Miniprotein binders against q56419. Designs and how they scored, part 68

Target 1, 326 residues: q56419
Amino acid sequence: MEGRTLEEVQEEVFKRHGVLVPKKELEDLAKALEEAGLLLTEKVEARLKEEEEKLKRERPMRLAGLSYPEGEREARAFLEAFRASYPGEGEEARVLLMPHLEPSRVPEVYGAALAALEKTPPPERIYLVGVAHRPLKEKAAALPVPFQTPFGPALPDLPALQALDALLPFELFNTPLAFREEHSLELPLFFLKGRFPEARVLPLLVARRSPELGEALKVVLRDFPGLLVLAVDLSHVGPRFGDTPLTRTLAEEARRRDLGFLERLAEGEPEAALAFLGANPTRIDGVEVVASLLPLLRERKGKVLAHRLDLEAPTLSAVGAGTLVL
Short names: E, the ipSAE of ESMFold2; O, the ipSAE of OpenDDE; V2, 0.75 times the mean of E and O plus 0.25 times the DockQ between their complexes.

## First folded at step 7 (miniprotein)

Design h38 (at its last look DockQ between E and O 0.49; V2 from the best seeds 0.00; counts 0 for: pae E 2.1 > 1.5)
Fold by ESMFold2-Fast, scan of step 7:
Structure h38 (fold): chain B 326 residues (1-326), chain A 113 residues (1-113)
Amino acid sequence: as target 1 above (326 residues)
Amino acid sequence: SREELLKEIRELEEKAEELQRRAVELAKDPNTQEEAIRTLVESQRLEAEALLKIAELTKDVDEAIEAYYKLAKLLARISELAVRLGDEELFRRAQEEAIKAYDRARELLEKTK
């Protein structure tokens, strides 16, 4: 709000989205926000504002010392160990699909991604598309600041980000706080920065299907060529994800779902991949990313390098992970 | 002249504001929702015309680049409204114009390097 009148808010929403929100609904929303504010201490509100201001300068590491080593030397050895866990050779990628779950759970899958990056010429920039695990003000967002890694900061490609923003019907830099703790960007970025230390990055989050993002990216990639990375996990099954406990049959179904999805993407048929998932697309967090990026995935043939369904026995749950090059 | 340009831009912005106010009034009635959105598009078309005049007639290349990028975004917003209308022709036209404006900004940026 910041002192904006309800009439100004109503006008801005209508001007941007063609929706006239009744004044009563805006009044009710303002009352709800005020009531919610009563549940937060002034200290908590000040802390969130301070955190948002820090994110205007840089995005610090959150998972260093937990998911990967803090020191550059140790991080390099860690990355080499993951590469060694995959016995195959990679293939050159123009588009790379890789996971974002805890790397230690699927080392061969991350190793396959590293193998593909070894065969790929160093890109000038990486379009890193992850999944928003926190609400965004729009369907997608980006954060145009350096992202810290053990290999040094991954610098934003500011000209390419501005070009992308110009082709979108919404403000691209709309939710900085969503990037504060976002493993779907941080974990793949660790591996990408380790392999391509000089590449600039466009860190992008998708919350909901945004066809306009895919159309805009197709145009921007023409002028700012680079590596497109879809950082997505596959099937989420079991009580940890609000689903039924994992059985042998459900594990087989999850593997079939994951591989059928990836194989159709490898044939250059992303619409067929989405249709294959049927009426249960939310069980794979990559669905919204693939649906947003259709123009970039059509008629690109490739290969599934690795797939694993990681079992979490104590919770009878599982998460699918895969590496696909296009 | 610059004075004639500023006058034309001012007239376009004033007409756009009139159409925006009309669109808001139309949007209050459930029976005029499509008319409201089409009136909003007409308003935004006039804003687009003003941005195009700035981009084409300014002597400041940085101002021209900024104006072309702003024009592309505004046309992208018109494309979003076209989706709400189910108007495939408006969508196609607005998308083509957005890409054209973007391309003009890129051509100018390449020349200045």
Scores: ipSAE 0.710, ipTM 0.893, lowest interface PAE 1.3, mean pLDDT 88
Fold by ESMFold2, look of step 8:
Formats: structure tokens, C-alpha cells, sequence
Structure h38 (fold): chain B 326 residues (1-326), chain A 113 residues (1-113)
């Protein structure tokens, strides 16, 4: 009854059904509907609480059978097919930037990441930093539980996560539900766990840039060495993202922004990479992660191994993905 | 003596609680927001001092590690408040002390390996 009075509702019922419902009955009905709404709210809250409690124990696969196979043997073959899509050699990575876009859309970009991992000594742990697609209660979050994969559970590095939490001005373990459907962790983790089955993981999400996170991680990485992974996508252009239809000019600009960003990161100049983007007119996905991790990216030189601006013809839009080793 | 240290800790905690209540009251008025934040910083400095004394008093290594981790986090919170105040010197001091507290916790943890 969107702003209508009981009298107006009463009149409409009379017009439609020829019955003048007493105002008391309409008032009683309104109270009953209000009580039913409270019960629905309670059921929704109970369901969300149940899901949250499940996530405090483990994070199950959500994309098995959709983005990658569920069975270990089939998943292993899947990894090898992706590696084969990038015929080049990788380089050892201390920091790896890789996408979280649907793998079948950018197979050679994920293949380049696998090539880099081939050259990388197995780490004790992986700092996996994704982009929060759901709001977080704080600037960043972690979920200190096993993440299921076809290669077995990716176990959390609890001592490193505790150390990180101790150096942050906020509780790191703050938004379990944000991890439920977060593909920016799940998709890269499939490839990382497949290559490094014994590595523990720090599953991290960034919602808003946090200088505190980068400074804390610099200290934690000193004491808990490992592989730092920035699981980020690049430009998002076209009508799906609020632009005019994708044109050759817009696509060329997106590629230029993507590559200019990656090359400046490869030169160890992350501040210059961010400055190059200005207002970020092509909506590069990784800016908040890079801005958080500046202390870990400065003066670290490397190489761009792959890039693709993936065309979405039905939406006249495109998304960029790249692989960078530092 | 141990009794004197415990008394000092309780006095610090009581004063920190009083300052925290005052900071909350100041925060209700838009015209005293900066004073509220500075009062909260002072409350948290006293709490940090109490935590440091607790960490030095306890003989239980696990309790000391936990106290130093709590101290590091509290000092990180003070550094965030320093950003809101635009106080660069407070920020640097709080960050340096947070890392020192963290390093003490790490040193103790490495000894128990």
C-alpha cells in the first residue's frame, strides 16, 4: 500500500468487489502482513547466518563443472591444456599478476601464468589477493579456512594470517559471506593449487585501497616468505560498463591503458602505473589492489608475459586480462 | 614490585576508560569531532601502555605473544586515527611502535619453535 491511506484501499476494494471492508479489518490485515514480513526477515537472517557458519569451516567449490572440472584427473588435464595454449617460456615470479576472468575466454593468459609457475620454486605459501565483488565491512578481508579445489583443500596459513591481522587497524576476518561466490579467488586458486599442491594460502580480498594492508604485508612477507599473487582483471569497456558501443578507437584505448599500466608495473613504478590511468577511464579492475600493495611492488622489475582484450560481441563490450611477473 | 605494576596497570586502564567515555560524548557534537579523535588517541595510548606492562609482567610466553599482538593492533589503530587528524608525526611514531611490538611477538614465537 505504497503511501495509500486505509480509506483509499477500502474504496478500491469496494470498486473492484462490491464489498466495503471495515477499516478495522484492513488495519488487522496490515498488522498481519507486517508480522509476516518480520517472519520472512527472520527466515532470511537465519539462512544467511547458516551460510556464514558454514563458511567459517570451509569454502566449497562454486565453479566446478562450470569453469573447470570437478574431478582431479580431469582437472589436471585441464591445466595442461591451458599451459599448451601459451607456447612461450615463463620466468620465475616473486610476484605474479594474473586474471580472474572466465578461463575459457583468455586461455593463453592463464597459460602464461602456468608458464611462470613452472619457473617458480614451490612456495611455502601463496598470498592470493583478489578483488571483492561484494561489499566488505572493512577495506580488506580474509577467510581463514580451507578452500576446496579438485586438487584437494587449499589450507590456510593460520600463523601468517594471525600476524597480518595483528598489524591491521581493523579485524581482518570480517566478512565471511563476501567469499561465498568470489570468483577472483576461486579461479586463480584452481591454477595455483594445481601447480603448488603443498602451498598454504592467505585468501585476501580488497574492496577499497588500504595503505595499511601493503605496509603490514611487507612485514608479514619478511617473516613468512611466499608467492604474492594479484588476481585482477584489466580494462572493462563498452555498454555493459557504461560506455558507448565498443569501437575500434575504444578498444585501442583499452589495450593502450592495459599495456601501459602493466609495463609501468614491470618497471617497478607502481605509482607511475596508477598515475598513468588518471581517473581510470577504462575501469581497470586492479587499481585498488595495486594501490594497497605499493610497498611490495616498488622497485621490483619484471616482464609482461601475455595480454588479451577479450571481446564480448553480444554486449559490444570487452574485458582485458594480463599476466605479469615481477 | 609485582603489586605496584598491577596497580599501575589498573590505573592506566581506568583512565583510558574515562577518556574513552569522554571521546564518545565529544563525538556526538559535530563541532568537537577533532577533539573527540584526539581524546580517543590519548585513551588508546594509555591502553597501549597498560598492554605493554602486561606483556612484560606475565611469565606465560603465549600470553606475552598475545599481548604484543594486541599492542601492535592497537598502535595500528592509533596510526589510522593519525591519518584522520592529518598528524604525520603521530602516524610515523605509531607505525614504528606497532612494528616493534609485532617484532617482539615474533621473537618470542621463534623461541618456542
Amino acid sequence: as target 1 above (326 residues)
Amino acid sequence: SREELLKEIRELEEKAEELQRRAVELAKDPNTQEEAIRTLVESQRLEAEALLKIAELTKDVDEAIEAYYKLAKLLARISELAVRLGDEELFRRAQEEAIKAYDRARELLEKTK
Scores: ipSAE 0.556, ipTM 0.848, lowest interface PAE 2.1, mean pLDDT 90
Fold by OpenDDE base, look of step 8:
Structure h38 (fold): chain B 326 residues (1-326), chain A 113 residues (1-113)
Amino acid sequence: as target 1 above (326 residues)
Amino acid sequence: SREELLKEIRELEEKAEELQRRAVELAKDPNTQEEAIRTLVESQRLEAEALLKIAELTKDVDEAIEAYYKLAKLLARISELAVRLGDEELFRRAQEEAIKAYDRARELLEKTK
């Protein structure tokens, strides 16, 4: 609340969203944040401000040496091994749906994505749309800075990002701290940058469905053509996600939901894909992303290249991952 | 005259601010929420008209580009408010005008390269 009065915040929220949040609710929220110790001690606030200021320049690697190699030579060998894990051939992608799960859990699914990228002409830019696992101020956000990778920095396409911002009802460049540890962009970006070293990137996060994003991107893609990448996971089932331990029945339901979702997307029917999930009882991660990108997914036919429901044995939980080309 | 146009722009901005204040007051009552949003749309429409005049009157290409991008964004906001009102016609118009403003900005930008 950078020195703004609660009234100024209230007016801004109203101006932007047409919702007048009662001053008392804002006060109660501020107080609750204070009481929860989420009023970051001056020290934590200062640290967050420092981190935010750093994110104005670049987004450093967070998972280098953990999820993928930090060194370029080792990173190239990593890519080759992942590609080798998928025995099939890819298809040219205009839209690529791929996972953001820990790569070692679903190597063949990432391998399928690499196979598709082998058949894809090098794009000038990549629209990388991930899932926000942290709250955003708006439905979606972008970070217009270089993302560090073992293959060098993934540079932002600033003109295309600015064009996108101009067509959105909200500020696109919001919540930079949400990008700091967001793996839904970092992990896919490793593979994308490794394959397309010269491509610029539009790193986007979706927190909740934004039909405006899909419509805006449709216009922007006309003037700024590129590869659209949906970095999404599928079902999340088991104790980590509030279910009982994984059973055959639960696994079959998760697979049914995942495949039914992907197949309908492959048929060019994204609305049918969403409708098929209903209340999304298996917690498919990509729902809000797909719901935001409907104008870009309609009538595009493609192919499911890979799917896996990966068991996390220590928690008896499982996560679905898939690769789809459109 | 340039002076007359600048006066008109100021008058639009002043009226927009007045309507925005009124919209805030209306929004305090749950019974006037729709009226509050409609008043806000009117405010933003006047701001949009002011931005369009700026974009068309300025001799500075960079200022014109900026004004058209601001206009596009403002029209996108109106379209979002239209959805809340269930006003499909307003939504469609606002979206079409937003794209037009965007296209004008792009056209000017390409001419400067």
Scores: ipSAE 0.509, ipTM 0.808, lowest interface PAE 0.7, mean pLDDT 91
ESMFold2 (binder alone), look of step 8: mean pLDDT 87; pTM 0.852

Design h39
Fold by ESMFold2-Fast, scan of step 7:
Structure h39 (fold): chain B 326 residues (1-326), chain A 109 residues (1-109)
Amino acid sequence: as target 1 above (326 residues)
Amino acid sequence: SVDEAIEAYYKLAKLLARISELAVRLGDEELFRRAQEEAIKAYDRARELLEKTGNEELIKLAEIAIKMAEYGIEASKALKEGDFEKARELWRKIDELRRQFEEIVRKMT
């Protein structure tokens, strides 16, 4: 989309989305895209270079003021309201699966995660495993810097990260820019840091199945015990994700796939959970994370605390979210 | 042509939703707000076209979608202003509308 004229953008939109957009509306969209830097490659490259330099020292908040409050007092009230949104009791977690989509869309699911954290003894460190939404140079990556939150910086557990790096057949601290805009880490971290302000963090991203990551983590967790958190969303259904507009059948199928997946994980059967989805499932971004972490999930029984299929009504689409303790 | 127009507006809404998600990831509140406003317009136009077809269920779904998006914008503003009670109230309203949306989809068999 770099260096594009309006006519070229209109042709691209028509080819990719099959819709003819009026010239004025397309011009307004082009201005919005230019403002985001998408149509001007040089602006994008300059901004990314500046962000890469910042990422050598710290990972700043990107969603403060949008997905959660900037100030500590307001952030605390926000977190307490999410807990209040879930009427149930939590369960102690050694492994926690929680979502990473916009929290306001599924407050009861995040509330269930908070309830589980209330029952969980404060860990010295949190292994936070998210999903890479940008390409990584390797199958997985980590960024060994403080992650800013409204509750103060979440400090990296450098000894544990270095122990993990030493056990992997690839460089763990690759692709720093992938962490600049990564809501699968930032959104769960807000809740985790609010509940466990003293815990250090291992921020990990999985792009592709990495059995070596799971094997290495099993070893590292023995010497550096902590809470393992899988920050994954479940089914993605509807036009925004390449499907037809949401119907009762598609919504019910998505709920069935989500719950079947989570229930098999809760029985300590992660291979069965993956097999249940099959080769052509409703998109679940947690598949590669679960497949990478098999050694940590096998024979570990637990409970599904909450599940919701969140309807993105404007697009007639939906995203599944759940909280699972193991 | 009515079906073609409805499909075109849903595809436009999908594109605007993708821009909205990018804006959230970039921390660009202004782009996010503009994307939501354009999505509301797209669904309002779709609702007008659906009213001509007489499909009561689809009209109701479009109305709920518009209202949820409006509450979403207001909740985002309340959150930025630190008005947490208002944000909680709006989330509760969105959740109730979402349950109504799900119920209608279920009834459509």
Scores: ipSAE 0.000, ipTM 0.271, lowest interface PAE 12.2, mean pLDDT 78

Design h4
Fold by ESMFold2-Fast, scan of step 7:
Structure h4 (fold): chain B 326 residues (1-326), chain A 108 residues (1-108)
Amino acid sequence: as target 1 above (326 residues)
Amino acid sequence: GDLIERLEELAEEVIRYLKEHGEEELARFIEEQIKDIIEALKSGDTESAIHILTELAETVARVLHRLGAPEELVYKVVKLIARVAEALGMSPEQIWEIAIRFYDAIRR
């Protein structure tokens, strides 16, 4: 605590998190944080600046050795095992919706995505749209650097990213640190780079609905055609997500909600898909992504290849995952 | 000893708040999870305790945010999560990451 007053700690928390903590609670919190080693310091700020500078050059792997193998040979075998877990045939995709949760939990859903990629001609570029799990300075963001994978770096499509930036009313490259740890991009990218090693990428994050992003992307896709990928998880139900414990009835309702949403997207009716979710749209990750990309999803018909509600018995919770081609 | 007693006291306060806002089943679930954490702490099963704590931290943050809980209650919860994580041998970096996730959940 040496060199830090309660007022300095309060001010630092306010500047970083926008919250003003009452002094009585702050005394207990500061003591607990000091004992736990969590006091905000100049060293933490220096570390964040160092990480931000590294992100100007490349985005390193964060989940290698955890969610997928580090080595190229092992990564290839891992990817082929996922494809083998799906017994069906794929379909060509112009737009692909795939999950971003831990792959080992829903291997057949990722296998279905791989099957679709097998039927898809290699694109020059992939528009990879994920969900921001950290605050962005704007409604959406991109990071224009190579993303490392076990299959080599996924190179950014700089001309297409610059064209997109020029059409937006905000700066596209606005929050580099949001990309430091972002599984909604890293996990789909592992599979996409494994299948399309020569494709360049536009790594995009959506935090809140941005109709201007969808309109700009529609223009950019005409001049820079490519594969559009929505990295979206479906229902999030149970205590882990702030709800009551999962029952068989609630699980069946979640499955119906997921499939009703996907089937309406497959009919080229994204507004109907959003309306179908009713009062509980936040239980489906990526609603803001779909709402942002409406111009790209309207009147595109396709097929739901796979769906799974993954049950977490210890937490009495579940997460839905699906693969949709348009 | 004292840590477990403080954990039980704060758990009772959070559970009471949830019941007052109609979340009786969620309150019972949280009560069971807290009991499992206490049992794991007493038996030295730190792996199970860390797993349960990580899941609960985000769950509690989302629920308190949804219900518009007083800032004072929110900060008491953050304080206790930090102490329990320290007792489980989590690194300062891991504890800081949980704290950041908790604050992010409150903001959203």
Scores: ipSAE 0.000, ipTM 0.290, lowest interface PAE 13.9, mean pLDDT 80

Design h40
Fold by ESMFold2-Fast, scan of step 7:
Structure h40 (fold): chain B 326 residues (1-326), chain A 104 residues (1-104)
Amino acid sequence: as target 1 above (326 residues)
Amino acid sequence: SVDEAIEAYYKLAKLLARISELAVRLGDEELFRRAQEEAIKAYDRARELLEKTGDPKIQELFERMRQVLEELKKAWENGDKEKVLELIDKLKELVHEMQELAKQ
């Protein structure tokens, strides 16, 4: 791969596609891509430049017609069907942890998030914090443009974003292209915009732990109060993620780690939640998000509304998803 | 070995299918064309390695995979994005079948 190590490519593929690939397969892929000329295709380069320019003005939908319906009417019916999939009542949220996994795989988990949003007073703004699936120039980034949804554009909260940028030791608006195909923002935003159509959004990505982001957000939230949303998935286990085929023991371990993590967050003990995971052997994503947002999560008690370890039977793999209200 | 070759092809085909999905999302005809050409080449390489096994199940699976790759090319040329995504999913199903054969 041009200018890249195979380990960097492996990490990038995992971030973009949720697949951990063995070195041999990456070597085979690199050879195949070189032979096809895909790494240096002029058309790919021109397309990326075009997308980057568009991202300076707006963020278009990427998953409409795939993960959710394109039309507003169909999208509203889809959202209500997800709410109906969760039989419980919601809890008011000041902080909401929800997944960014393909919604059709865990409908009751998204339904629990919708139930919580139903009990939550409409916020003026939403701090939507996702996981970067592409490298960022800095530890975190934001994109200060409208994000298109089937419910209309989610408008950026420019004053709050500018206040945040001013408090950070790095440039917040540093990697627009990283937002091009970011499902950790797009999928939760679909549900959030459907329930709070008038709320402005701060779309934030975390690539590596940034304690300075959490400290700055604590200050900004005082002057610009809003709903904090952590859009993170939990355990990733099985061959799809470079692991052994899913066994009952591995599934039980993934469930134990997911629930132990969420329960400690629910007790207002985010440091204990991180310590519980140790080396993160079941690959809970969002560890870097929680580590970055410690000041916002401490001493906030709440409730785990839903959890599911979703089995992908064809690949003998599973991904954990949960809804937590603080 | 035969099992190792099938497993390697399964993983490569899965990665190429994901690149094809990305090309569809970008609307990039050239990237899609090249990714599909590489998927067909990977299929041919794996088939050559396994040709001497004489296993009719392996032969049938390779034929179905090649058919899907050719249909994928035609769907893209026709601008049928919905059909393209459907065929990418079908290709993923076939690579899973190949993985199951490798386990036998």
Scores: ipSAE 0.000, ipTM 0.175, lowest interface PAE 14.1, mean pLDDT 79

Design h41
Fold by ESMFold2-Fast, scan of step 7:
Structure h41 (fold): chain B 326 residues (1-326), chain A 101 residues (1-101)
Amino acid sequence: as target 1 above (326 residues)
Amino acid sequence: SVDEAIEAYYKLAKLLARISELAVRLGDEELFRRAQEEAIKAYDRARELLEKTKDPEVLKEAIEVAKLAVENAKRIGDDELIEKAEKVLKEAEELYRKLTE
């Protein structure tokens, strides 16, 4: 790495995160990469097995001090600030769709989710369905361990997870390492645990559409009622995501696709929502989750509480986020 | 430690992608060309690691960087750079497919 490129990266990180990264940290990263290359095959495999064993006991926080405060008091103030950013009152949710991108980028959208949670009676358990950002051995997975948060550990609902596992044609607890670094679960869980500290959680990841997951969840929810949360982001557009640079026209198209998708879900028509996206191709992370959970979304009417297309000017890119209650 | 080295690898790949994006925004063709070359080198290193480690996480990140490199190369319109970037992306996707089957 050259000195000039490091200085420009420092400037970009400062603009993006409000943090000045010392040049020494970037130099240390380059050195660590070289060291990793020398020992990778045997040492990395052994270390990954060790990490997998640790995940059998608990899932530690990875984004504390980065996306949210690690201290409980500071975390509570942070959560209340997000609620204050939303000007509405919210609405009771039996199903909640909320984002999982960096919360500081769409505070009003997370605020809308918090407003909905305030109107929702405390559930005994939360079915938290996120999107796998790492490969899974099967179409979906879960990790049956406590997830650490600044508000204390979110405990797994072991009976409900075992009931779900028994109904699936594949092993549910199939890829523990996929949960080691997974923001689609960690970021929504921060808000959910802050609002419902006593609720147990079923942390679920979807990698590819699994209709069998939706059918099994419909059965399990009847016996183990709880709040269903779909933690999904909407449109991903621009060079950062392998697409053309964002224009005002492309941004408006992304906004219309997001809203058309959410509005059809709010009407209890998830197949129509998916068909709408098929006619308007886009990279929406939520499509595989919605396609998997069709039996749970049909004929449930609700309301879109918030939507924002977060524009990232430096990369000419954007990510859509929304809050929907059903 | 080995864990710290793996994390450093992920962070370096992200930083190289950000340098490419910044170069495009600034209209700096020299910085853009250099950033693309460094991103391709990072990906080649990832391929070496994954031939041995069976680590699809490293390869998934390499694919992300390679996709950005292809789009940036197309934006410059350099046929040689486009061919090089597309070859790197195709090889990364083939390795990922083999590792995830």
Scores: ipSAE 0.000, ipTM 0.201, lowest interface PAE 12.4, mean pLDDT 78

Design h42
Fold by ESMFold2-Fast, scan of step 7:
Structure h42 (fold): chain B 326 residues (1-326), chain A 120 residues (1-120)
Amino acid sequence: as target 1 above (326 residues)
Amino acid sequence: SEAIEAYYKLAKLLARISELAVRLGDEELFRRAQEEAIKAYDRARELGDPELLRKALEAAQLAIEAARRAGSPELIARALEALARVYIELAKLLPEEARRYREEAIKLLEEAERIAREHG
């Protein structure tokens, strides 16, 4: 209905059902909607401009006190508790795939990521690629400001971000407001900053597949080497996500799809990983991220350290989460 | 504020379109009105204004009322799922009320699931 008028809606209803909505009622609704829309647009744009201006200076914590502790000491204890939840040892990562799902739901998966970071030499910078949960003006975006964490601000790598911007066919810093409330960056960043407090970051969001982003990142990583982090969740199944209620069979299918996807990535075959998902790849939030980063994932072999399908029994829904090192 | 009043007016108009869709038995029109309501809600979420989100929540409740009048289990389940999404987003925005909003979302999704089971 975006970009449609109530008159277009009436025409469509008539074509489908042979019924005409009274013209006066439609005219009254159209006039009222137009008036309400104009008022909302004026006030919303003014407020959004104000919020956007604040984001030019820093990105404040939004999930402190909800998903992680606000205080540094408490945050450190929280981080170490997650590491302790994973009984294995990590593997060194050049590329790390980790979740952005609420950490308390999959503690061993985040623990596996922490174990991998423990085995990884401290990088000068982290390329943190998350999933846009709000619309972007372009296929991808970045925000070149300090991101606040309980461990201090995660500083942007301005030279690397500028190099990336210069190579892209679109403006990289195109949608600051999309970063105001973005857990796919904030939650992984909490763990990454806790482990690598001196590393600078490139906070990147992908909304739609952007092969040009992957190609540009391949060039930038040669001049500005660092750790590449894909902050993505796996299967989303059940009524919470507009899907059918989860059954034991569907849960087994979701686990199989998640592991088959991760195993193919671990073999250095990202195209095969995408193909394995078949006709419904959008059930994995990370599909657009992986599709964008193909040049960086090909022929890189690694290991799946952890996987869990987190069941929300009351809603018959589940979200898959995994840790993969490449 | 004028923004709150304008959002409430827009949300009520979208709820009226949803009600018209159920009266006509037009699932596609209902779905499109619901999608447009979610877009308007996303705009309010970008502002992070709890009052705007509470008005959006009020409008979503009107859409559920319209779906119940239609008597379609599928439309009722979809409307309940949409309202649950609003509560999940409010939980992210309002940490002090997060547990209460998550509990409300779960109750709505449980009702939607029950309807799907009983009329599936």
Scores: ipSAE 0.005, ipTM 0.246, lowest interface PAE 10.2, mean pLDDT 79

Design h43
Fold by ESMFold2-Fast, scan of step 7:
Parts: structure tokens; C-alpha cells; sequence
Structure h43 (fold): chain B 326 residues (1-326), chain A 108 residues (1-108)
């Protein structure tokens, strides 16, 4: 919510289209919002603080009954159906890249992730790294509470989280509200908890490139070994994401960019993967995560198991999704 | 024109997120105010006199109401967008509006 200011909107339009939106129009809207009491007033801030206090105890399900079933039996059947949607065999993963896109849009990609998890020995803990869809006070954050799932609560690995916090130059537990509605953690966690019900979790969000996070995680993983999961979607193309309407050429470009990025990661060359994308990192939301985790991805070879570019015809837009094991 | 639409779209999305927060917190007054301001932002985009811009604004209005759990209102905006697309003889935009209407109807 914070960080999406009128000046930021004006700057995004300017950077993308080279045109500055009339400041008076934005000022008139801001004045109307302030007079109506809509821009983060003391009342809204007090309610946000109350929600933050609730999040200190647990993180409830938000997408149960919408993106996955609420009941444990139905959830098990749902997970098995996704595995069945992928006809291939998985590979053992030490690092897994999987999507956080609505699962029903790319069932075979989630199926590939499940296939990899079936080949992977149950980890003591999962380092689940998602993308912040709301502003964080720092470059990254974690929430050290149980995350509810249809398979029971995914318990936080408190010793590992505290070890990570101690190594970082910022407070790791800095933005609880960012976790209240965060599908980049909730959707992958559904699948991970279903496969590894006993594993503890480190739920991490990255908003901006944090090399210090990657360096700290490398140290923590040595003392607290576990499965590293990068929960990231790939290309975001079309008007919904500030791009031109989807064409066959744009779709082909998006597929090429996604696969080129994943293949370079699979060769253990994350810097080359980032360089391949060039100067526009906003087309793939995983860029900041990969850039933060470089020390954990270098010289680690693997395989791309699945890739799809899912079309959202109503918005003339598409989102890429893939499964990569390292 | 396109730049103004993009700015209003992002402003309306921000207002929609404030509206969602208001709904979750049970704040009917904050919801009403944020909803009214989001509608004004999209109406401004619609007034640019560009049928493409008007279509885009109406689709975004529908998407906001659908996300807020009001598919009935979403369908009304999508139907307005459909009429504009028909007048433009734009098969892709007609299909977009029709698919939006279908998705909102499935939520009833």
C-alpha cells in the first residue's frame, strides 16, 4: 500500500512513456483523497497496526476456497490432480524455482514442481523466497509465525530465522502487513506443505535487490541445511503490466526471454541470466530474487522441467511460469 | 492520452487496494469513499475522447468491482465496454469484454 504514491505513479508513466502526467490532475486527486480521509490517515494506520498485531500470532489462509480447497481431503486430491497434469519425471532439487501464479492457470508447471519434490528427500526446513507485492520497510522481510494451510500450520524455523536476522544489517521482521495477503508465499506453500508436512519454513519476501540477504542465507544454510525455493513468476507482458497489447511476436519474445533466463540459471550462471534480460528487469518479477541470491545459485547446474506462457485474454496480457531444479 | 490513462489506471488500482482493505476491516465509509474516488479516476480516463481509452477504463472499473466481490456492478461496466467494442468493430475487444462478463457471471 505505502510506496504507491502519486509521485511514484507519475514517475512510472514518465519512465515508460517519456511523458509527465499533468501534476494538477494528480494533485486534485490527492487533495480529494486527503479531504475524504482515504490517504493513509491516522484511522487507517491504527487499523493497520491492529492487523499487524494479529499477524504476530499466526498468518491465516487468504486463498482457501478460492485458489485451493479448504478441506484437507479435497486439498490432497487437488494436489494429486496437479501432479498428474505433468507427464514427465522430476529431478531431485537442492534449489527449486516454481511459480506463484494462480495454479489453475498453469497446472502442468506446478505438476513439474511436485514431480521434483517427489524425487527430493524431505528437508528439515524450507527457505521459501517470494516476491513482495506490497512495499517493505527494508529490502527483504520475514514473518516468524505459523502459516495456516489445509494440511495444518507450516511452523516457522525460529532458530534459523533468528540466525538470519542476526547476520543482516536491517531488521528482518520489519513489515508484518506485507504477509497478510501475499500469494507468492501462500500458493507455493500450499504445495510444499502438502508434500513435506513436517518441514519448518522460513517465509521470506524480497522487494529490492539485497546481496546481504544472499550472503547471510549462504551462512545460515550451512548451519541449518534445507530446501531453497524461489517462488517467482517469469515474463509479465501486456497492458495489465504496463506493456503493449499481447501479439504473437510479443508472446514469442516473452517465451524466449523466460527460457533464456531459466537455461542460464540451469547452467549455474545467474549473472549471465540477469545480463541476458538486459536493462529491463521489470518484465520478470524473479529478477530481484535471483540478484539477491547469487551466492546460492552460482555453479549449481540443473534442469528446466516445464515452462508455459499463460494468456489472460481479457487484459490482452500474459504471465510466464516455469519450474527449474538446481 | 495513453500516458494519462496509464496514470489513472494505476491510481484506480491503488484506490481499489484501499477499498479492499476497508472491506476487510469492516469500514463501510472508507470503502464508499475509496470506491467513489476510483470511479472518478476511471471516468477521467474515459473522458479522453478515445474509444480505446474508454474501453480500457470501463474494463478496469469492472475488474475493480469484481475484485471487491461485486460481480453485478462489474457486469454493468463490462457490458458498457462491450458496446464500445462493438461500435469500434474490434473483434479482440469484443472477445475481451465477453470473457470478462462470463467470468463475473460465474461468480454469481
Amino acid sequence: as target 1 above (326 residues)
Amino acid sequence: SDEAIEAYYKLAKLLARISELAVRLGDEELFRRAQEEAIKAYDRARELGDPEAAFFALIMLGDIYRELGDPETAIKYYKEALEIAKKMNDEQRIKTAEERIKRAQEML
Scores: ipSAE 0.000, ipTM 0.286, lowest interface PAE 10.8, mean pLDDT 81

